# Miniprotein binders against tRNA-specific 2-thiouridylase MnmA (mnmA), part 5

Target 1, 344 residues: tRNA-specific 2-thiouridylase MnmA (mnmA), of Desulfotalea psychrophila (q6aiz6)
Amino acid sequence: MIKNITGIAMSGGVDSTATAILQKQKGPVLGFFMKLNQPDYETQRDRVSQIAQKLDIKLEIIDLTEEFQEYVLKYFSASYFKGLTPNPCIICNKEIKFGLFQQAILRQGVERIATGHYAQIHKTAAGYQLHKGVDPHKDQSYFLSRLSQEQLAHSIFPLGGMHKGAIYDLVEAHGFHDFRGTESQDVCFLEQDNVVDFLEQTAEFSASSGNIVMNDGKILGKHKGLHRYTVGQRRGLGISYPVPLYVINLDVKNNNVIVGENEQLFHKTMAISDIHWISQPEREDLLHASVHIRSTHKGAQASVILKENNRASVIFDEPQRAITPGQFATIYKDTQVLGSGVIL

## First folded at step 11 (miniprotein)

Design m69Y (from s9 with Q69Y)
Fold by ESMFold2-Fast, scan of step 11:
Structure m69Y (fold): chain B 344 residues (1-344), chain A 87 residues (1-87)
Amino acid sequence: as target 1 above (344 residues)
Amino acid sequence: DRETIQRLLDELEELIRELDELAREADELGSPELANEVRYLADLLRWLVDYMRRLANQGDYDRVNRFLYFIRYLLRLIKELKDRIRE
């Protein structure tokens, strides 16, 4: 029996292919592909199967369609029903990719699972730390901010210390010449263009028409449901005004989309709840840290006041644009992810 | 010392009353986003005053001092908000 078998999460993309190449060089591997009943499933399955055959890796398909619906899609629709903007990728990572998918792989005698994520895991005496990937344009540590110590203990991120250019060079050296110009990250099932259709047709979402208003109560137009709007949105409002207007808030109680000028999107204060710690600070109830308020945010310096019931107040050094309720705020100490909470 | 901390906490309680009034002023001027930020900051200061009082009662002056430095930072933010609302 081979004891040191590494599982490879294979998606048919360049990152998981590079991961498979690197891990196979280090020892015996088994490939695993996750079925979520995604729209491109058959095309993706064919691609990953061909890659696995070319690399001489045995591939197994793990069907998590029902679990994805239960843990990710219900969360997604429930968040929009509350007037919140969810991040399904963070929940998918916690519950599916590093949860049930990882558990299924480990049950087959695999010791660890390697994925194509651009992030780093450091083992210390105090436990596992999650760190940013070294390529600043590819870092995915934000999406992994809710992983547990147990999930990190069973994970390997071979690409965390590499730049994207080196990944393309690696796969091309092994005969894969068709990845340039393709997406380098896992494609989210819930793409922005599909979210409204999903909510209105699949999730039995009840949306009612309401008003698009300014802070002074002036009605500028009508909306077809709060779920169609996000804080910071300028396009698709269907209103006429002498200056550019942006969604600054969603008012669930009055069923209004509140719009205003760009300057009204900037705030220094933010509250977070449901904090999950990867590396909880010892005896510190006041942290000065970098806080990322969405995946595309570069991070901003802030004072974080830790309160009871896994809540905190965040005071930014500089005003931050488009703080969005329902998104995750991830707390960093330099390159280390300390944890994350839900923006209120 | 204990007397110095008590005076600072009393000053912060007066500031909280000013912020409650400032929030009402911001609402009247048609700036509910600013009013909400002021209300949040007032609530945070109430929590901080109570928390710092508990830390002082436990003799944890090191943590009280850390929060006093943070309070000076919050005072700058409060000044910025006052300027935005009243000017």
Scores: ipSAE 0.469, ipTM 0.821, lowest interface PAE 2.4, mean pLDDT 86

Design m70M (from s9 with F70M)
Fold by ESMFold2-Fast, scan of step 11:
Structure m70M (fold): chain B 344 residues (1-344), chain A 87 residues (1-87)
Amino acid sequence: as target 1 above (344 residues)
Amino acid sequence: DRETIQRLLDELEELIRELDELAREADELGSPELANEVRYLADLLRWLVDYMRRLANQGDYDRVNRFLQMIRYLLRLIKELKDRIRE
């Protein structure tokens, strides 16, 4: 007689701790922690070990350091080299957290894995749907937009139907009083102050000085490398001008940072490629949907014109600010994530 | 109606040629960003016209009618770009 064991992805944070509490109430559980070349690994490991001990959960560490380097860090560096702004969290979720990590857990006899994500999985006759979490300030469905049907079939998101306040109440009721006032942290090298230093450890980035120019070619200053700049950036330009200027585009060919006024950041059209569908739409040539162009974007109504080779043109009803090449555009039908593509 | 759709698509092809010239005008005025927007819309409209011709030839007038609303919207965007370039 085998028992159905649920795996719990534990990170030492309040959300994974709440997930562990809830799932342990429902049956036998095993805890798992990812080792991913993260600078704070030792601190996180110690914290998650203490939490697992307090909850009487067996914890296993799965080392995915080499895989994280191959699938996430190389993608990250290559994107910046091309003048693109990557989203490594989306790639990490697809390849590592719900890919190799989930596969390693399943090989140990676990049938499903619970994570602390604020998103919902709905099982339908047509397959699994990914939906927004009910707490609008915590919804993480954008970062999960490239998951497969198989990955969703093995996943549980216990927090998707809960508000963050209730999560703090839950962990405190179980003796965890140190989480309030703590920001939800990115647990890998993705902290902003690590990014530029990481990239500049190679000679390829450190030697890339060039010009900061207006669209008409007027030179306003010098830059220390395109990888230091993002579309929409106002601070750190080191230029003097009578009105505020923003990064409008990165010109890799001429090694220029192109700047302009705020109005030049607004566009109604966008092209996307490499579309991945969680739930492929019934109509394959034209969709009317809400499109999110970054994790912090509220979503905007758009017409999505589907083309060959997993490409599309997106036409927004209202102009959108700071459309950024390399970021992901996630397509929503109400609360449901249909899929996502890479912004061109 | 097939003939009405054919005439509209022919008119759109003429507009696409005007957009190619508008893009060159924007480049000459020192607005390569606007020129690129115009070229993108011209390419999109060209793709849409070709796609709509295929749908019409297959008798799929329901899909063609959905794209006609999209074309009207794109024509408004093109007018906005013309106004910005010629400002």
Scores: ipSAE 0.448, ipTM 0.803, lowest interface PAE 2.6, mean pLDDT 86

Design m70W (from s9 with F70W)
Fold by ESMFold2-Fast, scan of step 11:
Structure m70W (fold): chain B 344 residues (1-344), chain A 87 residues (1-87)
Amino acid sequence: as target 1 above (344 residues)
Amino acid sequence: DRETIQRLLDELEELIRELDELAREADELGSPELANEVRYLADLLRWLVDYMRRLANQGDYDRVNRFLQWIRYLLRLIKELKDRIRE
């Protein structure tokens, strides 16, 4: 069993490389790379191997291809089939990166795993708290909102207190000059982030044609599957109208894409289900909190009414644009993540 | 005061009836998104009234008062929706 050794989740990217540099300065480390159903696996493997060699870090590959398909890809495809917009990164973090991958690393006698995430972990008498990273343009706490107390207890986020510019400076000081301008892919299993191609070809997705309609039932055109559309979408509708039209709803029952004007995308009310708590409020069934409805959302002040069966109603102080079913609503108290639920 | 709380809860039940009517009005005027938002608020108020009655029956008047104070914010939203539907 190896004592005082830190595991490093290495992906071949700038953030995991910086994490490895910082953690190696503090003590002995072991590097680990996930093999998933990613189209660029061999290129990533070669890159991460070269980085590990240059840093003199022993690298092990953990194959989670089947588990990724079971926990992430099935969820992704099933969500689109139901007319929902998923967040596969949140599920991947919970089930794979901090789930099965972390568990596999811990079984090798490693006590903690460092990752390149821009978020902070605070240990308190009441347990572990997840907090926003200090760089407001890089904060990744939203994607980590489903982590458990145990997953946080075994995690280290060395980059949580740093700004992205300092990360580039750090890796360049250690001889890595090729990272600037390489960040471009948000979802690791998609080629050029093409959701439609993945669903229709890789996932054997069968979609039926239906109508693009206005709220009054007026038919403006045809669609080739609900999975091609997201609430808030303006482009790619293939319809002409005197004013700009946006997807305001997906009607699975009638197989319709419902379109309307931009003003119809603004709502003050939202329902959430399947709430997971990192830090559950004690005896508080009415919260005043900042709620993030997608990764790019800056957060909006709201009243959260906690109900039975891990459900809640959210009433925003100001109307929010493009509330999207299937996405996660993350509840923040200042910089602290309290938990998250699925938008209905 | 139990009697004051009962009176306020009864007033909220009257408001729920008004919201049900407002939702029908919104549908008739061709505004189903507004109708859906009004129906959601009616359902939320219905749940809140039931919840507050349970809290009052348990003697938790402090929590009932906290929700009653907060409902004043919800009443402003309801007024905004009424104005939007009738304009």
Scores: ipSAE 0.502, ipTM 0.833, lowest interface PAE 2.2, mean pLDDT 87

Design m70Y (from s9 with F70Y)
Fold by ESMFold2-Fast, scan of step 11:
Structure m70Y (fold): chain B 344 residues (1-344), chain A 87 residues (1-87)
Amino acid sequence: as target 1 above (344 residues)
Amino acid sequence: DRETIQRLLDELEELIRELDELAREADELGSPELANEVRYLADLLRWLVDYMRRLANQGDYDRVNRFLQYIRYLLRLIKELKDRIRE
C-alpha cells in the first residue's frame, strides 16, 4: 500500500486528543474507541465522537464488553475476595488495551497504534525497551509494566517526551478549552470510584462481617467485609483509640482487619511472584534497582534476589510504607522498566 | 576459597536458628509484624545458603561473591530488627 495508516486509541480525554492531533500531523490516521460498558460510556462516546469530528478523524467503536468482564472485572472481584488489592489498569493494559483492542485494530490493516500514555519506547538490538515519560508527575510506565515485546513493537507513545503543560497548550491551540480542571475517574468501570458499591453489587460479596483487631488480638470493633479495607487506610474504621490507627494487614483466614500505629506500616522486605519481564537481565540473579510498589510510589532502591518460578525477594535500602499484597512491584533500571511481579 | 565459603555458610545456619527464636520473642511482645519480618529473613537466608552451596559446588564463585555482599546487608538489617524488638 502507498499510504501508511496509524491507529489512534481515543478515549475523549486530553491525552488521547493531543495524541490524535500530533499523529494526524504526521500522516493518515484512524481513530478507535473501546466500548467496555463503563458507567459513563455514553458520555465518553459522545465526547470522543465530537473530538474525532472536529479533528476530521474517522472513528470506529470496538466492543470489548464481554472480554473486559472476563479478563479485568473477574480478576478485580476475585482479588478482593482473596483479601488482595488488585491493579485492574495493569491487567487491562496487558489483556485489553494492548491485547484484544490492539489486535482488532491491526486486523484493519493498521501497522501501529498511538496512545496517550506518558511513557517512551526505545528500539535496541536486544529488542524494545519501555522507559519512563519525561514528566515525572505524569509518568505512566508503571501501568505498562506487563506489556510484551510484540505489544511494544506495535505501539507509539507520542506524549512520552512532553510535559503536561505543553499538552494543554497543544489542545487549546486546536480549540479544546474545557480540559483544564476536569475531574478524572481513577478507575473507568467504577461510578465515582466507589469500589465497595461495585463489589457489593455482585453475588460474590454477600455479607461477611468480622473483627477489627490489634496485633495482640484485642478486638476494637466490627467490620462489614475485608473488601472495604486497604493497607494504609486510616479513615472509615469506626473504632475508638487514643492514637491514630491504620490498617496494617488483612487476615483472610480469621476474617480480621488488623490495625496498628503508622510505624507498623514500614517494612524493608517484600516477596514477589509471577514476574513478567519486558527486558530480562542476562545472567543476573541479583539486581540493585528502583522498585515501585504502587502507581503513586516514587520508587525506592532495593536489592532484588531472583529465584526459581518467576519469584523474587526484595530488600529495600530504606523501609517502605504500606506494602500491599496483590499490587504490582515494578522493577526499574534508571528510566527503564525491566519487568514487574505481584506482591505477596 | 571453598573452605572459607563453607565455614561462612555454616555460621549463617546458626544465625537462622537465632532468628527463629527472635521471631517467637517478637510474637510474645505483641509485634507479629516484626515477627513476620524476622521469619521472612530467616526463610530468605535458608534459601540463600542452599543456593550459595549449589553455586559453590558448581564453581561459580562470582555469583557467590555477589550474594556475600547482600548477606552483609541482611546481617545489618537483622541487627536493626533485634534492636527494634528488644527496645
Scores: ipSAE 0.178, ipTM 0.655, lowest interface PAE 4.5, mean pLDDT 85

Design m73F (from s9 with Y73F)
Fold by ESMFold2-Fast, scan of step 11:
Structure m73F (fold): chain B 344 residues (1-344), chain A 87 residues (1-87)
Amino acid sequence: as target 1 above (344 residues)
Amino acid sequence: DRETIQRLLDELEELIRELDELAREADELGSPELANEVRYLADLLRWLVDYMRRLANQGDYDRVNRFLQFIRFLLRLIKELKDRIRE
């Protein structure tokens, strides 16, 4: 006979700590911490152990270092090699956090897993829906856009209905006074979010010099590798020109960074592939929806034309800045996440 | 009706050929980015015309009508691109 036990994904941060406090109030809990080859693992492990002890929560460590390398780090490096800008957090959520980590926790007899994500899960007769968190500055539903119905069925997001200020108040009321001013990194395996250092030191990228060019082919300078540049980037180009120039495209075949003026970054058309549906719409061939083209994008109204092989064309009502190949386009109906695809 | 839809789809096929020519013109003027946008829209229109013909043949005029509204929106976008390339 097992009790209805909730697993808590604990990271040592303020959000997972608040999640643990809230879930422990509702019933028996077990804490779980992922080991993922993160640079600050020892410090993070010590922090989460102290928090679990203070909250009187049994903590187990699940080592997913090799799986994280296989499913997330290889994807990350391969994307940059192709001249694409990846989102490793979306892949990590699908494959590791709500995949192998969740599966390992459920095998221990826990009923569901709570995480510190700012998003909401609604159970309906048609299945589980993923919705935006209520705090517009902390909503993380974009990063969860690839989750399956089964993964959502086993998940709880206690912070989805709360604002970040209330989270700090909650943890301080329970004796945790050192969280204010501590920002979590978006990408857990990067030291100070330095993509270039990671790729060149860890993934062993060889720097391949090429040209920084305008669309007409005019050469303005040299670059030290395409992986050092992102669509929309203005700084770090090392070129002098009478007007500000931005990266508008990466040309892998010719090894060129293509630059232009800010106006050239605005487009109304976008193609997406590899669409994953959380909640497939009743009309599948033409949708009017809000589309988020990156985590920091506030969303833009668009027509989405669904085609064969999980592909779609997206036509925005207004031009969108810096549409970036390799990033995910997440399709929203009001607060609901319908699904996401990879930008081509 | 069916004849009105057929005539509209034929007009869109003529527009697609004009867009293919416009894309070549944009490349020659040194605007490969605009040329790619025009080619993408031409490909989308080709897919839409084929899809709408299949829907009409199946008698699914509700879905055809939804795409006709969307095509009116695309025609405005195409006009904006023509103006940018030719002026």
Scores: ipSAE 0.510, ipTM 0.830, lowest interface PAE 2.3, mean pLDDT 86

Design m73W (from s9 with Y73W)
Fold by ESMFold2-Fast, scan of step 11:
Structure m73W (fold): chain B 344 residues (1-344), chain A 87 residues (1-87)
Amino acid sequence: as target 1 above (344 residues)
Amino acid sequence: DRETIQRLLDELEELIRELDELAREADELGSPELANEVRYLADLLRWLVDYMRRLANQGDYDRVNRFLQFIRWLLRLIKELKDRIRE
């Protein structure tokens, strides 16, 4: 058992490299790299190995390919089959990165794992709180909204109090000059274009042609599968109309893409289910809080009515655009993440 | 007092019936999104009325008062929806 060693989740990117530099300055470290079903595994492995060697950090590779498929890719496909828009990054963080990956690292006698996430952990008498990172353009607290108290207790986010510019300065000071202008190192490589290919190449998934319709039932065109469309989508509809039209809903039962004008994307009401609490409000069944309905949403003030069975009703102070079933609604009190639920 | 709370809850039950009719009107006008929003508010009010009755029966008047303040705020949204649908 080695109680003074910190584990570093290394990905070969600038953030994890900066994390390794900072943590090594504070004491002995061990590096860990996740092997998933990623297309560029070998190039990532070579990069992280070179970085670990340059920093004099012992690196271990943990293979979670099968677990990633079971917990993340199955969830992803199942969501699209239900006409929902999933967030695989949130599930990956809960089940893989801070779940099985963290557990594997802890089994090696490591007490804590540092990651390159832009978020903050505050230890209080009431437990661990998750807070937004200080850089508003890099805050990743939304993606961490389903972490447990135990997962937070074993985690360190050294970058949470830093701005991205300072991170580039830090790695360059340590001889890493090739990170500026690098492409996005997205953990979730499956986007809309990849989604269509992935789902249509999977056995037992077949695209089903249906109609693109307006609220009044008027048919404007044909679609080649609901999985090709997302609420709020303007482009790629292949329909002609005097005013711009947007996807406002996906009707799985009738196999219709429902389109309308931009105004129809704005709603004040939202239901959420499967709420996970990081910091559950005690004896508060009515909260006034900021609710984020997707990673890019800046948050909106709302009344949150807590119900039985981990469900809630959310009523926004102002209408919110493109509330999307299957995405996560994250509840914030100032900078603190209280928890998150699945949008119905 | 108890009579005031009971009167307010009865008024909310009447409003719920008005919202059910409003949702039908919205569907008939070809606005299923508005109809669904109205139906959701009607269901939420039904749950709130029942919940507030349970709180009152338990003597938790502080929480009943908080929900009544919230409902007064929510009534503005309901008025806006009525105006939009009946235009």
Scores: ipSAE 0.457, ipTM 0.811, lowest interface PAE 2.4, mean pLDDT 86

Design m74F (from s9 with L74F)
Fold by ESMFold2-Fast, scan of step 11:
Structure m74F (fold): chain B 344 residues (1-344), chain A 87 residues (1-87)
Amino acid sequence: as target 1 above (344 residues)
Amino acid sequence: DRETIQRLLDELEELIRELDELAREADELGSPELANEVRYLADLLRWLVDYMRRLANQGDYDRVNRFLQFIRYFLRLIKELKDRIRE
């Protein structure tokens, strides 16, 4: 155990590199890299090793390949099997990045771990609060909405108060000139973000042809598997109709893709389950809050009615487009993340 | 007061029955998405009425009043749905 050492979660990207630079200025650090057997693992490993060497940071590789498969990939496939659209990044943050990876780092005598996330942690007498990063185009608080108090207590987000432009300037000032234009894909285990190819390569997941139907039961075409469709999708349907049609629902029981007009995608009501609280409201059974229904959603004002068994009903002030079962609804009070639940 | 709250809760129970009828009308008119939204609102209102009755029995009229203010949003939404279904 070495006192006052900060662990750095290094990925070989610009954000983790900036994090390492900033934290090394404050004291002794140790670098850690996750092996998940991602498609670009060898390239990423070489890059992070070169960065660590240039910064004079000792780097350890922690292999979590089996755990990632168990906690993230099985969740991903099971969700699509149920006709749900998952968010594997939220689960990965909870179970892997701030779960097993953080635990492995702490076992080496490290007290806190810094990551390149654009979010803020505020320490209060009532516990830790998670807040939005100040750069509105880079805020990642949505993806961190299921972290525990303990996970936040061991975490540092040095970039939460900074804008992305300043991060590029920082790394370039320290001799890293090759990061501009190298933004990574949203889902690290997919090649070219191809969900369908990934799902169809699993032994347990087989495509099944069914019908593309209107609400009245009229058949407009055939589909090659529900997993190829997402609520809100307009392109790739292969159907002809006098007006534009969109996927409005997936009917697993009848193996139908249900399509309709754009207006049918707008709803004021939403149910959520499996709510995880970062900061549970005291004495509140009715909240007025901003709710984000996906990572790209700007947030919408809503009344949140808290029920038993970590469930809630959400009623938006204005109808919201393409509410998607399986995605996470994250509840915000101004910049603070209160918690999140799974959309039903 | 207690009698006024009981009267309002009874009126909301009547509204639940109207919503169940409205959902059937939506299905018959070929709008299952509207029918499902109305059914969800009916189920939510049943839960709210039961919860408000428990709060009232505990003497927590302040919380009951908060939910009654929220019911104004329900009334507007129900009117919008009735207009959409009966157009």
Scores: ipSAE 0.483, ipTM 0.819, lowest interface PAE 2.3, mean pLDDT 86

Design m74I (from s9 with L74I)
Fold by ESMFold2-Fast, scan of step 11:
Structure m74I (fold): chain B 344 residues (1-344), chain A 87 residues (1-87)
Amino acid sequence: as target 1 above (344 residues)
Amino acid sequence: DRETIQRLLDELEELIRELDELAREADELGSPELANEVRYLADLLRWLVDYMRRLANQGDYDRVNRFLQFIRYILRLIKELKDRIRE
């Protein structure tokens, strides 16, 4: 008697519920829920427990609150201290969801873990490839760009070949009618409007006032901390000027928010560091690929010059708007994620 | 032709020196973001020239030729930046 048990990462949302339904049809499963000290933990826990009970799935709660603090929240705060704009979801996927959470599930005798992510895993002779999900409005491959070969080897993405509409149809066919009409806002501490409040609450972070300036040094106003501003931001500047102005740079050394016109946000050049490869190219010196500079970016063709110490220079074929230091540049060949690096 | 490649690499080294002046012009005209792009391209060209010299010394002229095609693209970017800085 062979028993291949599949773990299911359950969050109480429609995607993880659909994943649980699909995987339970294929064999024995165990459900797992992460505790991260999220603001809606108790509400989320109740929802997951009810869903697991309805599906007759045993549910284990794995407490990763301290690890989330160490790997995600400290990264988040440290990035803002440096005048960088972090992507906590990419780090959370690498360190928590597919890191410590996956490891804890594997220790329970589970061989593979299914998650509700809209991405595809292709097993090849050269290893595992990460590909975009087929639903272009739901593809989450950008957020998974830091996963290792080992993490992909233990993962299943049942929703990668499906469209979101089919997911609602699936859960409703199994008696879950509560998901439609409620926007799927995962209540994440770092995705809330209180990010600024969180940063200012930490003992490790103190806001300092400085100047909002033009490139020529002209002072247009005062700011109450660089962490309140993001490259590309137009609203909330509190300055008066004859034309619309946007944050074009954060100058940590002089404690200035540098503003300018929209045209100044377009650049062809970008440097990246700390490159992690999922599928390292055979030729490591010059690559022509599509580069995504944030999750909402549609991707742009670029030349990627690979250098020593996991660094690269990127030159886009066309200027890209609001290249933001601290965000991740993810390198694609068609639908395949090759890897990602941190924008400098 | 090996002599042609060597001359092109020497011309690129001269261009890199000119980019320092272009970056200063951008700073003086109140465009530090354009100055930073020029410095980025200068640093990249310096690295590329050194890399291409290493490839040529290894006899890998196919890879050198691929980078020379890329260099033509970088030269166009430099012209675009020069036009934006000097108007």
Scores: ipSAE 0.428, ipTM 0.795, lowest interface PAE 2.7, mean pLDDT 86

Design m74M (from s9 with L74M)
Fold by ESMFold2-Fast, scan of step 11:
Structure m74M (fold): chain B 344 residues (1-344), chain A 87 residues (1-87)
Amino acid sequence: as target 1 above (344 residues)
Amino acid sequence: DRETIQRLLDELEELIRELDELAREADELGSPELANEVRYLADLLRWLVDYMRRLANQGDYDRVNRFLQFIRYMLRLIKELKDRIRE
């Protein structure tokens, strides 16, 4: 009877392959692959199967296609319909990858699940803390900001203390020489340049044309739907003006894309709702913390005023560019993720 | 020092009225994003004044003190917004 079996989330990419190699060195493992509504499923399945065979890891496929549609794609389309810019990866991690997928793996008697995420889990007397990965170009802690204590308790992130270069070296040392230049194969299709096509074609999304306007009401052109535009966007506006113009707001009520100069994208104030805490401050209703307003944001120092109903007001020390409703604001204390909320 | 706190809270309520006027001025000048930021600060100050009154009534002067320091930061931000809108 084998004991202390670790489950491995295998995607066929370099990170999950490195995770499998590292965890197999520490004990018995079982591989698991998610079947989602991904267009490259068959290619990915073949790749992950070949990797599992080469590593002598038993692989099971867990079909979560319907759940991905219900929890991720429905959220994604609904957000754009409301004039919001969603983050499907955060929802996918919470509901699918560390939710239903993790639950299915645990039901098979495994104690913990290892994934290829670049983040760190620290166990303390007060519970589990989520921390940034050490590679600043690969840190994924922002995307994991809504995980629960229970989800963290069952998770292992072997790559959190490693740099991407060392990962390529590791897999190549084990006979995997074809991963360089193919990292994008680990990316969900919703993160690629096909969002508009998905919304208008596969999601059965209805779009209506409206006006591209300046703050003073001047009409500069027509748009083909608010979902085609994001706060901060400079290109693809199809308008002519003497100075560069950017999307500064989406006006759902009047069906207008509001454009202005770059300076108008900078704000010091932000409201957040639906806050989820990984490590809730028990004695503070006023925090001084670093707030990340999107995955690519380096973080900015801010005063965070905690209010009732899981809401907060954020006032940045310095103005921040392109604060976008629907995105997540993640609250950090140094490298530690405290929690995240939805930007209003 | 209940009287000092009450006087300060009353001064903040007067500032909130000034912010409501500032927001209208920003809208009239074609800056609705600045007007919305000013309205948000006014709403936040209304909430803070109410919250600080409740803390003071509970005798939690340590937390009132922390919010008073934060209010000074907000006053600086409000001055910057007044300068941008009125000039």
Scores: ipSAE 0.466, ipTM 0.814, lowest interface PAE 2.5, mean pLDDT 86

